# Designs tried in a protein design chat: VH-VL binders against a5use3. Part 33

Target 1, 222 residues: a5use3
Amino acid sequence: MVIHAIVPVKELHRAKQRLARVLDAHERRALSLAMLNDVLVALSYSPVSRIIVIGRDVETGHTARAHGAAFVIDQSAALNDALHQAAADIPDHAAALVAPSDLPLLGAEDVIALTCISGDKPGVAIAPAHDGGTNLLLVSPVVGWTFLFGPDSLTHHIAAARQRHLPVHLLRLPHLERDIDDIDDLIWLAQQPGDTSAQRLARMFLERKGAQLWQSSDMPPH
Short names: E, the ipSAE of ESMFold2; O, the ipSAE of OpenDDE; V2, 0.75 times the mean of E and O plus 0.25 times the DockQ between their complexes.

## First folded at step 15 (VH-VL; framework fv_rovalpituzumab)

Design f3 (at its last look DockQ between E and O 0.71; V2 from the best seeds 0.73)
Fold by OpenDDE, look of step 15:
Structure f3 (fold): chain C 222 residues (1-222), chain A 117 residues (1-117), chain B 107 residues (1-107)
Amino acid sequence: as target 1 above (222 residues)
Amino acid sequence: QVQLVQSGAEVKKPGASVKVSCKASGYTFKDYAMHWVRQAPGQGLEWMGWINTYTGNPTYADDFKGRVTMTTDTSTSTAYMELRSLRSDDTAVYYCARDIGWGMDVWGQGTLVTVSS
Amino acid sequence: EIVMTQSPATLSVSPGERATLSCKASQSVDSYLAWYQQKPGQAPRLLIYDASYRATGIPARFSGSGSGTEFTLTISSLQSEDFAVYYCQQWYDWPYTFGQGTKLEIK
């Protein structure tokens, strides 16, 4: 099965806004890029044939290219529109793997596990989020699929798969389910096994800040 | 070679409409959004809006909402900008420009639209 | 909308000299700032993007710096072809507003 991975990346200045209490704008950007790096590393060691990064930031493009991924300029602020845009040149019968860039603990083994559970037959494999969302989505074939990321996306994707008479496979990946939104989350990330770019950065931030909460003046508009 | 070629100069009367075309070549049209920028004689650049060339959805600056319509024809790799209810102060050179996410890297040669009674 | 203000309106500099152009934003635009050059009768040309990156084909004598609300375009040694109008533009949020421009003229 030929798998094309799509990595949607939110605009860096709009990423991780909830961390504004802990990290300034520059630090949030750095963390976002670190997480992107980690996702791309994981994908590069996974059985994906091509990686497509879609976003609008220079550094996102640089990071994508540094990992040998294609970079698509996002023309839409809507995630699902971006995903459709990125999937436009994926062969109809190929599979698409959607991996958001904000998965700091994504490993190649997670992608491999997802691909294994899906098999070589048409179907949908999902790593659900803790809040009813979707952390990873593998769709085979991608032709005719409508991405439904957002609130309750797990239910929506399952329903979409069933409407197309595709089998659904669920894979729980607990280490991917925790959002990084506050100081406790950063501490948690730093304390997890491994040495990803995001973990290293989290550790550096915690050391620098003494695990204290900060008030950021660099709040981008919502 | 990547280039944008715009339609020729227009002379219009107040109250009329004008439609400017912008033909893209040398790249995949749907991979880049298209901006429209105008410049009155001796004045600065004014952003009018942009259009998602993949979806066809436009976003307009507030000053032009209700008077401007941006469209695309993907089959001909052409973007269009129509400005209605023309006034004398709409006299300007109108540019299309390719979006690269962090700037406009390719510009059309510009289309002079003159509005005079 | 974010208001971009350029200064000075006109800058007179001799060939071979250094030119410094300023662009200020009414609110922080992070590094989402581009610079354009426009010569008479021509379309604008992208010079700098993301505040400090030179566009393809742009000579090394052009450099951009700054972040947040204050940005600078510097031409280290002015050449005859550099006398033009320069515009900054923020890409932080739409409308993607331009500065009013700085005319760089020969002293």
Scores: ipSAE 0.849, ipTM 0.918, lowest interface PAE 0.6, mean pLDDT 94
Fold by ESMFold2, look of step 15:
Structure f3 (fold): chain C 222 residues (1-222), chain A 117 residues (1-117), chain B 107 residues (1-107)
Amino acid sequence: as target 1 above (222 residues)
Amino acid sequence: QVQLVQSGAEVKKPGASVKVSCKASGYTFKDYAMHWVRQAPGQGLEWMGWINTYTGNPTYADDFKGRVTMTTDTSTSTAYMELRSLRSDDTAVYYCARDIGWGMDVWGQGTLVTVSS
Amino acid sequence: EIVMTQSPATLSVSPGERATLSCKASQSVDSYLAWYQQKPGQAPRLLIYDASYRATGIPARFSGSGSGTEFTLTISSLQSEDFAVYYCQQWYDWPYTFGQGTKLEIK
């Protein structure tokens, strides 16, 4: 099948706000761009024929172009609106793959597995998120599809597929289910196997923060 | 090749309304949001709002909310800005400008609206 | 609403000399700042985006710098066509506000 990937990217200054307790704005921006780079690398080694990045930052556009991806200016703050905007130029009978820009351990093998489980037939393949959401969505064909990302999006996407009489295939990918929300998540990312751009930054940040933490002479309570 | 062409100058009385058009050419209209900016004589630039050209959803600056309506006609690649309940301090040049996410890269020629009794 | 304040209001400089224009934001706007040039009777022209990138077709004598709350537009060797009004605009969050402008006049 012909697959067009859509990678929606949130405005960088609004991304990873939950990490503000440990990372400054510059560090959070760098982490977001590193994760985008990792997702684009994974997609470039997958059977995807076209990658569409939709976002609103100069550096997001630079990262997209560096990987040969198309870049579309996001006119809205809402994820589903951005996805519909990006999907507007996908041919009606082609498939759409939605891959969020913040999947820190996405690999090409994950995308390949998702495409293999659906085959070359009409259908919907989903990699669920930990919170009842959707980490990866492959829809074939894309024509007439309504993107319903957000709370309970797994249930909503299954229902949408049922309404269109499309079979649903679920593929659990546990390494994609952990959010990077806090310093513990950043530590976890740094400890996982691999050498992605996000992992390299996480390791660098933790080395710097670890040195700062141990500069103090404070001791644990008795 | 990319250009925005606005409707001609208008003279209005206080209390009237004005609708300015902005015709886009040389690019895919739905791919870029459209801003409206005005400039009173001898004064600076004032952002009025913008419209999502894919969805048709506008966002208005607080000073204009309730008096302004921004719309699009995708079949003609045209954006519109209507300002109602005109008063003398609405005398200005009104510009449309294409949004590229980090700036307004293409501007219309401007439409002078004069409000006088 | 983020307030953008430009200084000076008017700057008188001779051709061939250097001009430095200032823009200050009421809160951090990171690097989300654009600069525009407006000549009499014309629409504004985008010069600089994201604080420091020159727009297509803008001569190298124009440069932008700064981040956070303080930004500078520098014109390194003024040409006769550079005498205009210059505006900054923040792109951090709507409403996307402009500064009040700096008029660059021939001395």
Scores: ipSAE 0.617, ipTM 0.843, lowest interface PAE 1.8, mean pLDDT 90
ESMFold2 (binder alone), look of step 15: mean pLDDT 94; pTM 0.944

Design f4 (at its last look DockQ between E and O 0.64; V2 from the best seeds 0.65)
Fold by OpenDDE, look of step 15:
Structure f4 (fold): chain C 222 residues (1-222), chain A 117 residues (1-117), chain B 107 residues (1-107)
Amino acid sequence: as target 1 above (222 residues)
Amino acid sequence: QVQLVQSGAEVKKPGASVKVSCKASGYTFKSYAMHWVRQAPGQGLEWMGWINTYTGNPTYADDFKGRVTMTTDTSTSTAYMELRSLRSDDTAVYYCAKDIGWGMDVWGQGTLVTVSS
Amino acid sequence: EIVMTQSPATLSVSPGERATLSCKASQSVDSYLAWYQQKPGQAPRLLIYDASYRATGIPARFSGSGSGTEFTLTISSLQSEDFAVYYCQQWYDWPYTFGQGTKLEIK
């Protein structure tokens, strides 16, 4: 099965806004890019044939290209629209793997596990988020699929699969379920096993700031 | 070679409408948004809005909302900008420009629209 | 909307000399800032994007710097073809507003 990975990347100045109390704008950008790097590394060692990064930032593009991924400039503000835009270049018969860029602990083994449970037959494999969302989505074939990321996306994607008479496979990946939104999350990330780019930054930030909450006036618009 | 070719100069009366075309070539039209920028004689540049060439959804600057309509024809790789209820202060050169996410790297040659009684 | 203010309105510099143009934003635009050059009777040309990256084909004498609310376009050694009007534009949030422009003229 040919798998094309899609990595949607939010605008860097809008990324990780919830961490604004702990990290300044520059630090949040760095963390976002580190997470993107980690996701791309994981995908590079996975059985994906092509990686497509979609976003609007120069640094996002540079990061994508550095890993040999294609870079598509996002024309939309909606995640699902961006995903459809990126998927437009994927052959109809191929599978699409959606991996958001903010999965700091994503490993190649996670992608492999997801591909294994899906098999070579048409179907949908999902790694659920803790809040009813979707961390990873594998759809085979991609033709005719409608991405439904957002609130309760797990339920929506399952329903979509059933409507198309596609089997659904769920894979729980607990290490991917925790969002990095506050100081406790950063501490958690730093304390997890491994040495990803995001973990290194988290550790550095915590050392620098003494694990204290700060106030940031550098907030993104709207 | 990437290029944008716009329609010719227009002369309109107040209250009329004008529709400017922008033919794109040398790249995948649907991969990049299209911006519209105008410039009154001897004045600076004014961003009017942009259109998602993949979805066809436009976003307009507030000053032009209600009077401007941006559209695309993907089959011909052409973007259109229609400005209605023209007035004398709409006299300007109108540009289409290709988006790269962080700037506009290719511009049309511009279309002069003159609004006069 | 974010207001972009360029200074000076007119800058007179001799060929071979250094030119420094300023662009200020009413609020932080991070590095989302582009510079354009426009010559009489021509469409604008992209010079710098993301505050400091030169567009394709742009000579090395052009450089951009700054972040947040203050940005600078520098031309290290002015050539005859560099005398034009320069505009900055923020890409932080729509509307993607322009500065009013700086006219670079021969001293």
Scores: ipSAE 0.557, ipTM 0.825, lowest interface PAE 1.2, mean pLDDT 93
Fold by ESMFold2, look of step 15:
Structure f4 (fold): chain C 222 residues (1-222), chain A 117 residues (1-117), chain B 107 residues (1-107)
Amino acid sequence: as target 1 above (222 residues)
Amino acid sequence: QVQLVQSGAEVKKPGASVKVSCKASGYTFKSYAMHWVRQAPGQGLEWMGWINTYTGNPTYADDFKGRVTMTTDTSTSTAYMELRSLRSDDTAVYYCAKDIGWGMDVWGQGTLVTVSS
Amino acid sequence: EIVMTQSPATLSVSPGERATLSCKASQSVDSYLAWYQQKPGQAPRLLIYDASYRATGIPARFSGSGSGTEFTLTISSLQSEDFAVYYCQQWYDWPYTFGQGTKLEIK
């Protein structure tokens, strides 16, 4: 099958706001771009034929170009609208893979596994999130598909597939179980095996915060 | 060559409406949002809103909400801005401009709308 | 909404000299700032985006700098065609507001 990956990227100044208690705006921007880089590396070693990054930042476009991905300007900043906009450029008979930019442990093997359970036939393959959402979505063919990310999106995508008489395949990918949204997620990312760009930044940031906490406790009583 | 060509100047009386057109050429119309910006004589630039050219969904600045309608016709690559209930302080040059996410890179030539009794 | 304030309102300079134009935001807009040039009877022209990148076809004598709340447009050796009104615009969040403009005129 011919697969076009869509990687939607939130405006960088709006991303990872829960981390603002620990990371400043520059650090959050760097982390978001590192995660995007890691996702694009994983996709480049997978069986996708084309990668479409959709976003609204100069540096997001630079990162996409560095990986040979197409870059589309996001007109709406609403996730499902952005996905439909990006999918408009995908041939009707092709498959679309939606891969979030903030899953830094995504590997080519995950995409391969998702395509293998689809069996090169019309259908929908989903890597569920732990909370009733959707981490990865592969839909073949893409023509006529409605993206329904958001609350209860797993249920909504299964229902949409059934209305179109497409079989549904579920694949649990436990290493993708967490998005990186808060300090506990950053610690978890740093602890996982591997040496991705996002992991290196997470480890560096946590070391800096640990050193800063030690410095604060050094004030002598007087 | 990328161009935005706007409709001609208009003279209106208070309470009327005006609809300005903006025809795009030289690029894929549905790939870039369209902004509308106005400039009163001798004054600065005022952002009015923008329209998603893929979905047709507009976003309006608060000062214009309720009086403005922005639309597109994708078959002719044309954006429209209609301003209703015109007042004398709506006298301005109205511009369309192509969005690139971090600026407006191509502007129409402007449409002078004069509102007078 | 984010208020953009430009200074000075008018700057009188001679050709060949340096001009420095200031733009201040009422809150941080990170690097999300554009500069435009407008000559009489013409539409604005994009000069600088994301605070410091020159748009296509803009001469090297134009440079932008700054981040957060304070931004500067510098024209290093003024040419006769550079006498115009200059606007900054924030791209942090809609409404994408403009500064009130700085008129650059011949001394």
Scores: ipSAE 0.744, ipTM 0.876, lowest interface PAE 1.1, mean pLDDT 91
ESMFold2 (binder alone), look of step 15: mean pLDDT 94; pTM 0.952

Design f5 (at its last look DockQ between E and O 0.67; V2 from the best seeds 0.65)
Fold by OpenDDE, look of step 15:
Structure f5 (fold): chain C 222 residues (1-222), chain A 117 residues (1-117), chain B 107 residues (1-107)
Amino acid sequence: as target 1 above (222 residues)
Amino acid sequence: QVQLVQSGAEVKKPGASVKVSCKASGYTFKSYAMHWVRQAPGQGLEWMGWINTYTGNPTYADDFKGRVTMTTDTSTSTAYMELRSLRSDDTAVYYCARDIGWGMDVWGQGTLVTVSS
Amino acid sequence: EIVMTQSPATLSVSPGERATLSCKASQSVDSYLAWYQQKPGQAPRLLIYDASYRYTGIPARFSGSGSGTEFTLTISSLQSEDFAVYYCQQWYDWPYTFGQGTKLEIK
């Protein structure tokens, strides 16, 4: 099975808004890029044939290219539209793996596990989020698929698969289910095993937080 | 070679409409959004809006909403900008420009639209 | 909308000298700022993107700096072909507004 990975990346100035109480704009950008880096590393060591990063930021493009990934300039503010744009060049018979850039603890083994559970037959494999969302989505083949990320995306993707008479495989990945939204989440991330870019950065930020308070003026408008 | 070639100069009466074309070549048309920018004689640049060439969905600046329509023809790799209810202060050179996410890297040669009674 | 203000309106500099152009935003635009050069009768040309990155083919004498609300375009040693109008543009939010431009002329 040929797998093309799609990594949608939100505009950096809009990323991690919930962390504005803890991190300034620069730190939030850095964390987002670190997470992207970690996702790309994980994908690079996984059985994906091609990685496609879609976004609008220069640094996102640089990061993508540094990892040998293709970079597509996002023309839409909607995630699903971006995903369809990125998937446009994926061969009809190939599989698509959607991996959002904000998975700080994604590892190659997670991708491998998802591909294994899906097998070589047509189908949909999902790593669900804790809130009914979708952390990872593997669709084979990609032709005719409609991405339905957003609230309750797990249910929506399952329904879509069943409508197309595709088997659905679910894989729980608890280490991917926690969102990084506040200081406690950063502490959690820093305390997890491993030494990803995001973890290193979280550890550094926690050290700084003990000594500094941040200004609300660094919060982006949306 | 990446280039944008626009339609020729137009002379219009007040109240009329003008439609400017912008033909893209040398790259995948649907991979880049297209902007429209105008410049009145001796004045600065004014952003009018842009269009998603993949979906065909436009976004207009408030000053032009209701008077401007941006469209694309993917089969010919051509973007169009129509401006209606023309007035004298619409006299300007109109540019199409390719979006690269953080700037406009390729520009058309410009189309002079003159509105005069 | 975000208002971009360039200064000075006109800058007179001799060939070989350093030119410094300013662009200020009414609110923070982070690093989402581009610089363009426009010569008479020509379309604008992208010089700098993301505040500090030179576009392909742009001479090293052009440099951009700044973040947030204040940005600077610097031409280290002016060449004859550098005399033109320069515009900044923010890409933080639409409308993607331009500054009013700075005319760089020969002293």
Scores: ipSAE 0.597, ipTM 0.843, lowest interface PAE 1.0, mean pLDDT 93
Fold by ESMFold2, look of step 15:
Structure f5 (fold): chain C 222 residues (1-222), chain A 117 residues (1-117), chain B 107 residues (1-107)
Amino acid sequence: as target 1 above (222 residues)
Amino acid sequence: QVQLVQSGAEVKKPGASVKVSCKASGYTFKSYAMHWVRQAPGQGLEWMGWINTYTGNPTYADDFKGRVTMTTDTSTSTAYMELRSLRSDDTAVYYCARDIGWGMDVWGQGTLVTVSS
Amino acid sequence: EIVMTQSPATLSVSPGERATLSCKASQSVDSYLAWYQQKPGQAPRLLIYDASYRYTGIPARFSGSGSGTEFTLTISSLQSEDFAVYYCQQWYDWPYTFGQGTKLEIK
């Protein structure tokens, strides 16, 4: 099976906005790019034959090309339109794998597991998100598929597969089910096993803020 | 190689409509959105809107909503901008420009639309 | 709508000297800022994108800086062909508004 991965990337200034309480705009941008890097590394070691990054930032394009991925400029504000745009040049009989850019603990083994449960046959394999969404979607063949990411996307994608008479396979990947949206998530990420780019940044950011808090505590004004 | 060639100058009466064409060549038309920008004589640049060339969905600046329609014909790699209910203050050069996500890198030569009684 | 304000309206400078053009946004636009040059009778020409990157073919004497709400375009050694009108444009969110322009004149 020939698999083309699509990695949609949100505009960096719109990403991780809830972290603005603890990270400035530059730090949030760096974290988003580190997560993208981690996803691209994982995909590079997986059985995908091509990676397509779609986004609208200069630095996103640089990151994509550094990993040998194609970069497509996102013309739309809507995720599903961007996915259809990226999928336009995927051969009709090939598979598409959609991997979000913000899965910093994604490993190649996760992608391999997802491809194995579909067994190189027509079908849809999904790694659900914790909130009724979709973390990973593998659809084979891609021709005629309508991407339905958003609220309740797990249910919508299952329904879309049934309408096309495609079997559905679900794979729970708990380490991918946590969004990195606040300080507690950042701490959790820093504490997980591994040494991803996002983890290194999370550890660095927390160390800097711990030092700043300690300095304020030790030497109060006047 | 990459070019945007616009239709010729037009003279219109108040209340009429104008449709400006923008033919693209030297690149994959559906891969880049298209902006429309106008410039009144002696004035600065005014963003009118843009069109997603893959979906055909336009987005219009508020000042032009209700009067402007942007379309594409992918078979001819051509974008169109129609401005209705013309007024004398719509006299301007109208440009199409290719979107690259962080700037407009290729511009058409401009189309002068003159609105006079 | 994000309002972009350029200053000065006109800047008179001698060839070989440095010009510094200012652009201010009514709210933060992070680094999402482009600069254009326009000569009489011509379409604008992209110079700088993402606040500080030079577009392909733009001479090194052009540089951009700034982030948030305040941005500058610097031309380090003015050539005769650099006397034109310069526009900034924010790319943070539509409508993608332009500044009103700075005319760079020969002194």
Scores: ipSAE 0.681, ipTM 0.857, lowest interface PAE 1.5, mean pLDDT 91
ESMFold2 (binder alone), look of step 15: mean pLDDT 94; pTM 0.952

Design f6 (at its last look DockQ between E and O 0.67; V2 from the best seeds 0.74)
Fold by ESMFold2, look of step 15:
Structure f6 (fold): chain C 222 residues (1-222), chain A 117 residues (1-117), chain B 107 residues (1-107)
Amino acid sequence: as target 1 above (222 residues)
Amino acid sequence: QVQLVQSGAEVKKPGASVKVSCKASGYTFKSYAMHWVRQAPGQGLEWMGWINTYTGNPTYADDFKGRVTMTTDTSTSTAYMELRSLRSDDTAVYYCARDIGWGMDVWGQGTLVTVSS
Amino acid sequence: EIVMTQSPATLSVSPGERATLSCKASESIDSYLAWYQQKPGQAPRLLIYDASYRATGIPARFSGSGSGTEFTLTISSLQSEDFAVYYCQQWYDWPYTFGQGTKLEIK
């Protein structure tokens, strides 16, 4: 199986907006790039033969090229349109792996596990997200596939696979099921085992902010 | 090698329409969005909108909504901009320009549209 | 809509001198700023992108700086071919608006 990974990256200034209460624009930009770096590191040690980053920022392109990934200019703000644009560069017989750029705990072993459960046969393997979405999608072959990320994407991708008579394999990867979208997620990330680029930044930001971050959604017991 | 070649100058009456073409060569047309920018004589640059060449979906500046249509023909690698209900203050040079995400790196030579009674 | 304001409208300088052109955004645009040069009768030419990166083929005497709302284009040791109109353009969000231009004239 020849696997091309697609890593879609949102415009950095639009990313992680729910963190704006506690992180300024420079900090959010740095966090987004660190997460992208972590995902690209994980993919580089996986059985993926090619990585395609699609985005619209100069620094996203620099990060992609630093990892030997191809960089495609995103013409659309819409995720599924970007994925179809990137997939146009994938040979019809190859598989596509979609890995979002905001999975800072992704490891090569997660990709390996997803490929193993799918086997070397046509099919769709999905690592679900916590909210009915999709954290990882492996589709083989990619030709004719329609990406349906967004609300209820797990259900929609399962239905799309069935419509194409492709078997569906689900793999729960609990450490990937939490998005980093608000302050509680940032605290959680900092507390997890490991030393990814995003984790180091999260720990640094929390240390510099002191106790003020503990008040984001909970009343202090005073 | 990368080149954008626009259609020739046009003279129009108020109330008419004009359609400017922009032929791309030397690169993969569907990989880069296309902007349209105009410049009235002696004036600055005014962004009119852009078109996603992969999907064909345009986005227009508010001042031009309702009067402008942007399209593509991918078989000929050509972008089009049509401006309707022309007024004398639409007299300008109209440019197409290739989007690279952080700037417009290649521009057409410009098409002068003159609107006079 | 993000308004881009350039100053001065006209800058008169002698060849060999340094020119500094200003561009202000009505709201923060981080580093999402491009600079263009336009000579009479020609299409604009991309000079600087993402506030500070020179486009391919642009001489080292051109440099950009700034972030947030305040940006500058600096041209060191002006050459005769540098007398032109310069535009900034924000790339933060559509509509991707231009500044009104600064005309750089020989003194």
Scores: ipSAE 0.695, ipTM 0.861, lowest interface PAE 1.4, mean pLDDT 91
Fold by OpenDDE, look of step 15:
Structure f6 (fold): chain C 222 residues (1-222), chain A 117 residues (1-117), chain B 107 residues (1-107)
Amino acid sequence: as target 1 above (222 residues)
Amino acid sequence: QVQLVQSGAEVKKPGASVKVSCKASGYTFKSYAMHWVRQAPGQGLEWMGWINTYTGNPTYADDFKGRVTMTTDTSTSTAYMELRSLRSDDTAVYYCARDIGWGMDVWGQGTLVTVSS
Amino acid sequence: EIVMTQSPATLSVSPGERATLSCKASESIDSYLAWYQQKPGQAPRLLIYDASYRATGIPARFSGSGSGTEFTLTISSLQSEDFAVYYCQQWYDWPYTFGQGTKLEIK
């Protein structure tokens, strides 16, 4: 099975806004890029044939290219529209793997596990989020699929698969389920096993800040 | 070679409409959004709006909402900008420009629209 | 909308000298700023994007700096072909507003 990975990346100045109490704008950008880097590394060591990054930031483009990924300029603020835009270049009968850029602990083994559970037959494999969302989505074939990321996306994607008479495979990946939104989340990330770019950065931030909460005046206007 | 070629100069009367075309070549049309920018004689650049060439959905600057319509024809790799209810202060050179996410890297040659009674 | 203000309106500089152009944003736009050059009778040309990156084909004498609300375009040694009008534009949010421009003329 030929798998094309799609990595949607939110505009960096809009990313991780909930961390504004802990990290300034520069730090949030750095963390977002570190997470993107980690996702791309994971995908690079996974059985994906091609990686497509879609976004609008220069640094996102640089990061994508540095990892040998294709970079698509996002023309839409809507995630699902961006995904469809990126998927337009994927062969109809190929599989699409959607991996958001904000998965700091994504590893190649996670992608491999997802691909294994899906098998070589048509189907949908999902790594669900803790809040009913979707962390990873593998769809085979991609032709005719409608991406339904957002609130309750797990249910929506399952329903979509069933409408197309595709089998659904669920894979729980607990280490991917925790969002990084506050100081406790950063501490958690830093304390997890491994040494990803995001983890290293989290550790640096915690050391620098003494693991204290800050009030940032550098809030995005949006 | 990546290029944008716009339609020729237009002379219109107040109250009329004008539709400017912008034909893209040398790249995948649907991969880049298209902006429209105008410039009155001796004045600066004014952003009018842009259009998602993949979906066809436009976004207009507030000053032009209700008077402007941006469209695309993907089969011909052409973007269109229609401005209605023309007035004298709409006299300007109108540019289409390709979006690269962080700037406009390719511009059309411009289309002069003159509105005079 | 975000208001972009350029200064000075006109800058007179001799060939071979350094030119410094300013662009200010009414609110923080991080590094989401582009610079354009426009010569008479021509369409604008992208010079700098993301505040500090030179566009393809742009000579090294052009450089951009700044972040937040203050930005600068610098031409280290002015050539005859550099005398033109320069515009900054923010890409932080739409409308993607332009500055009013700075005319760089021969002293």
Scores: ipSAE 0.838, ipTM 0.915, lowest interface PAE 0.6, mean pLDDT 94
ESMFold2 (binder alone), look of step 15: mean pLDDT 94; pTM 0.950

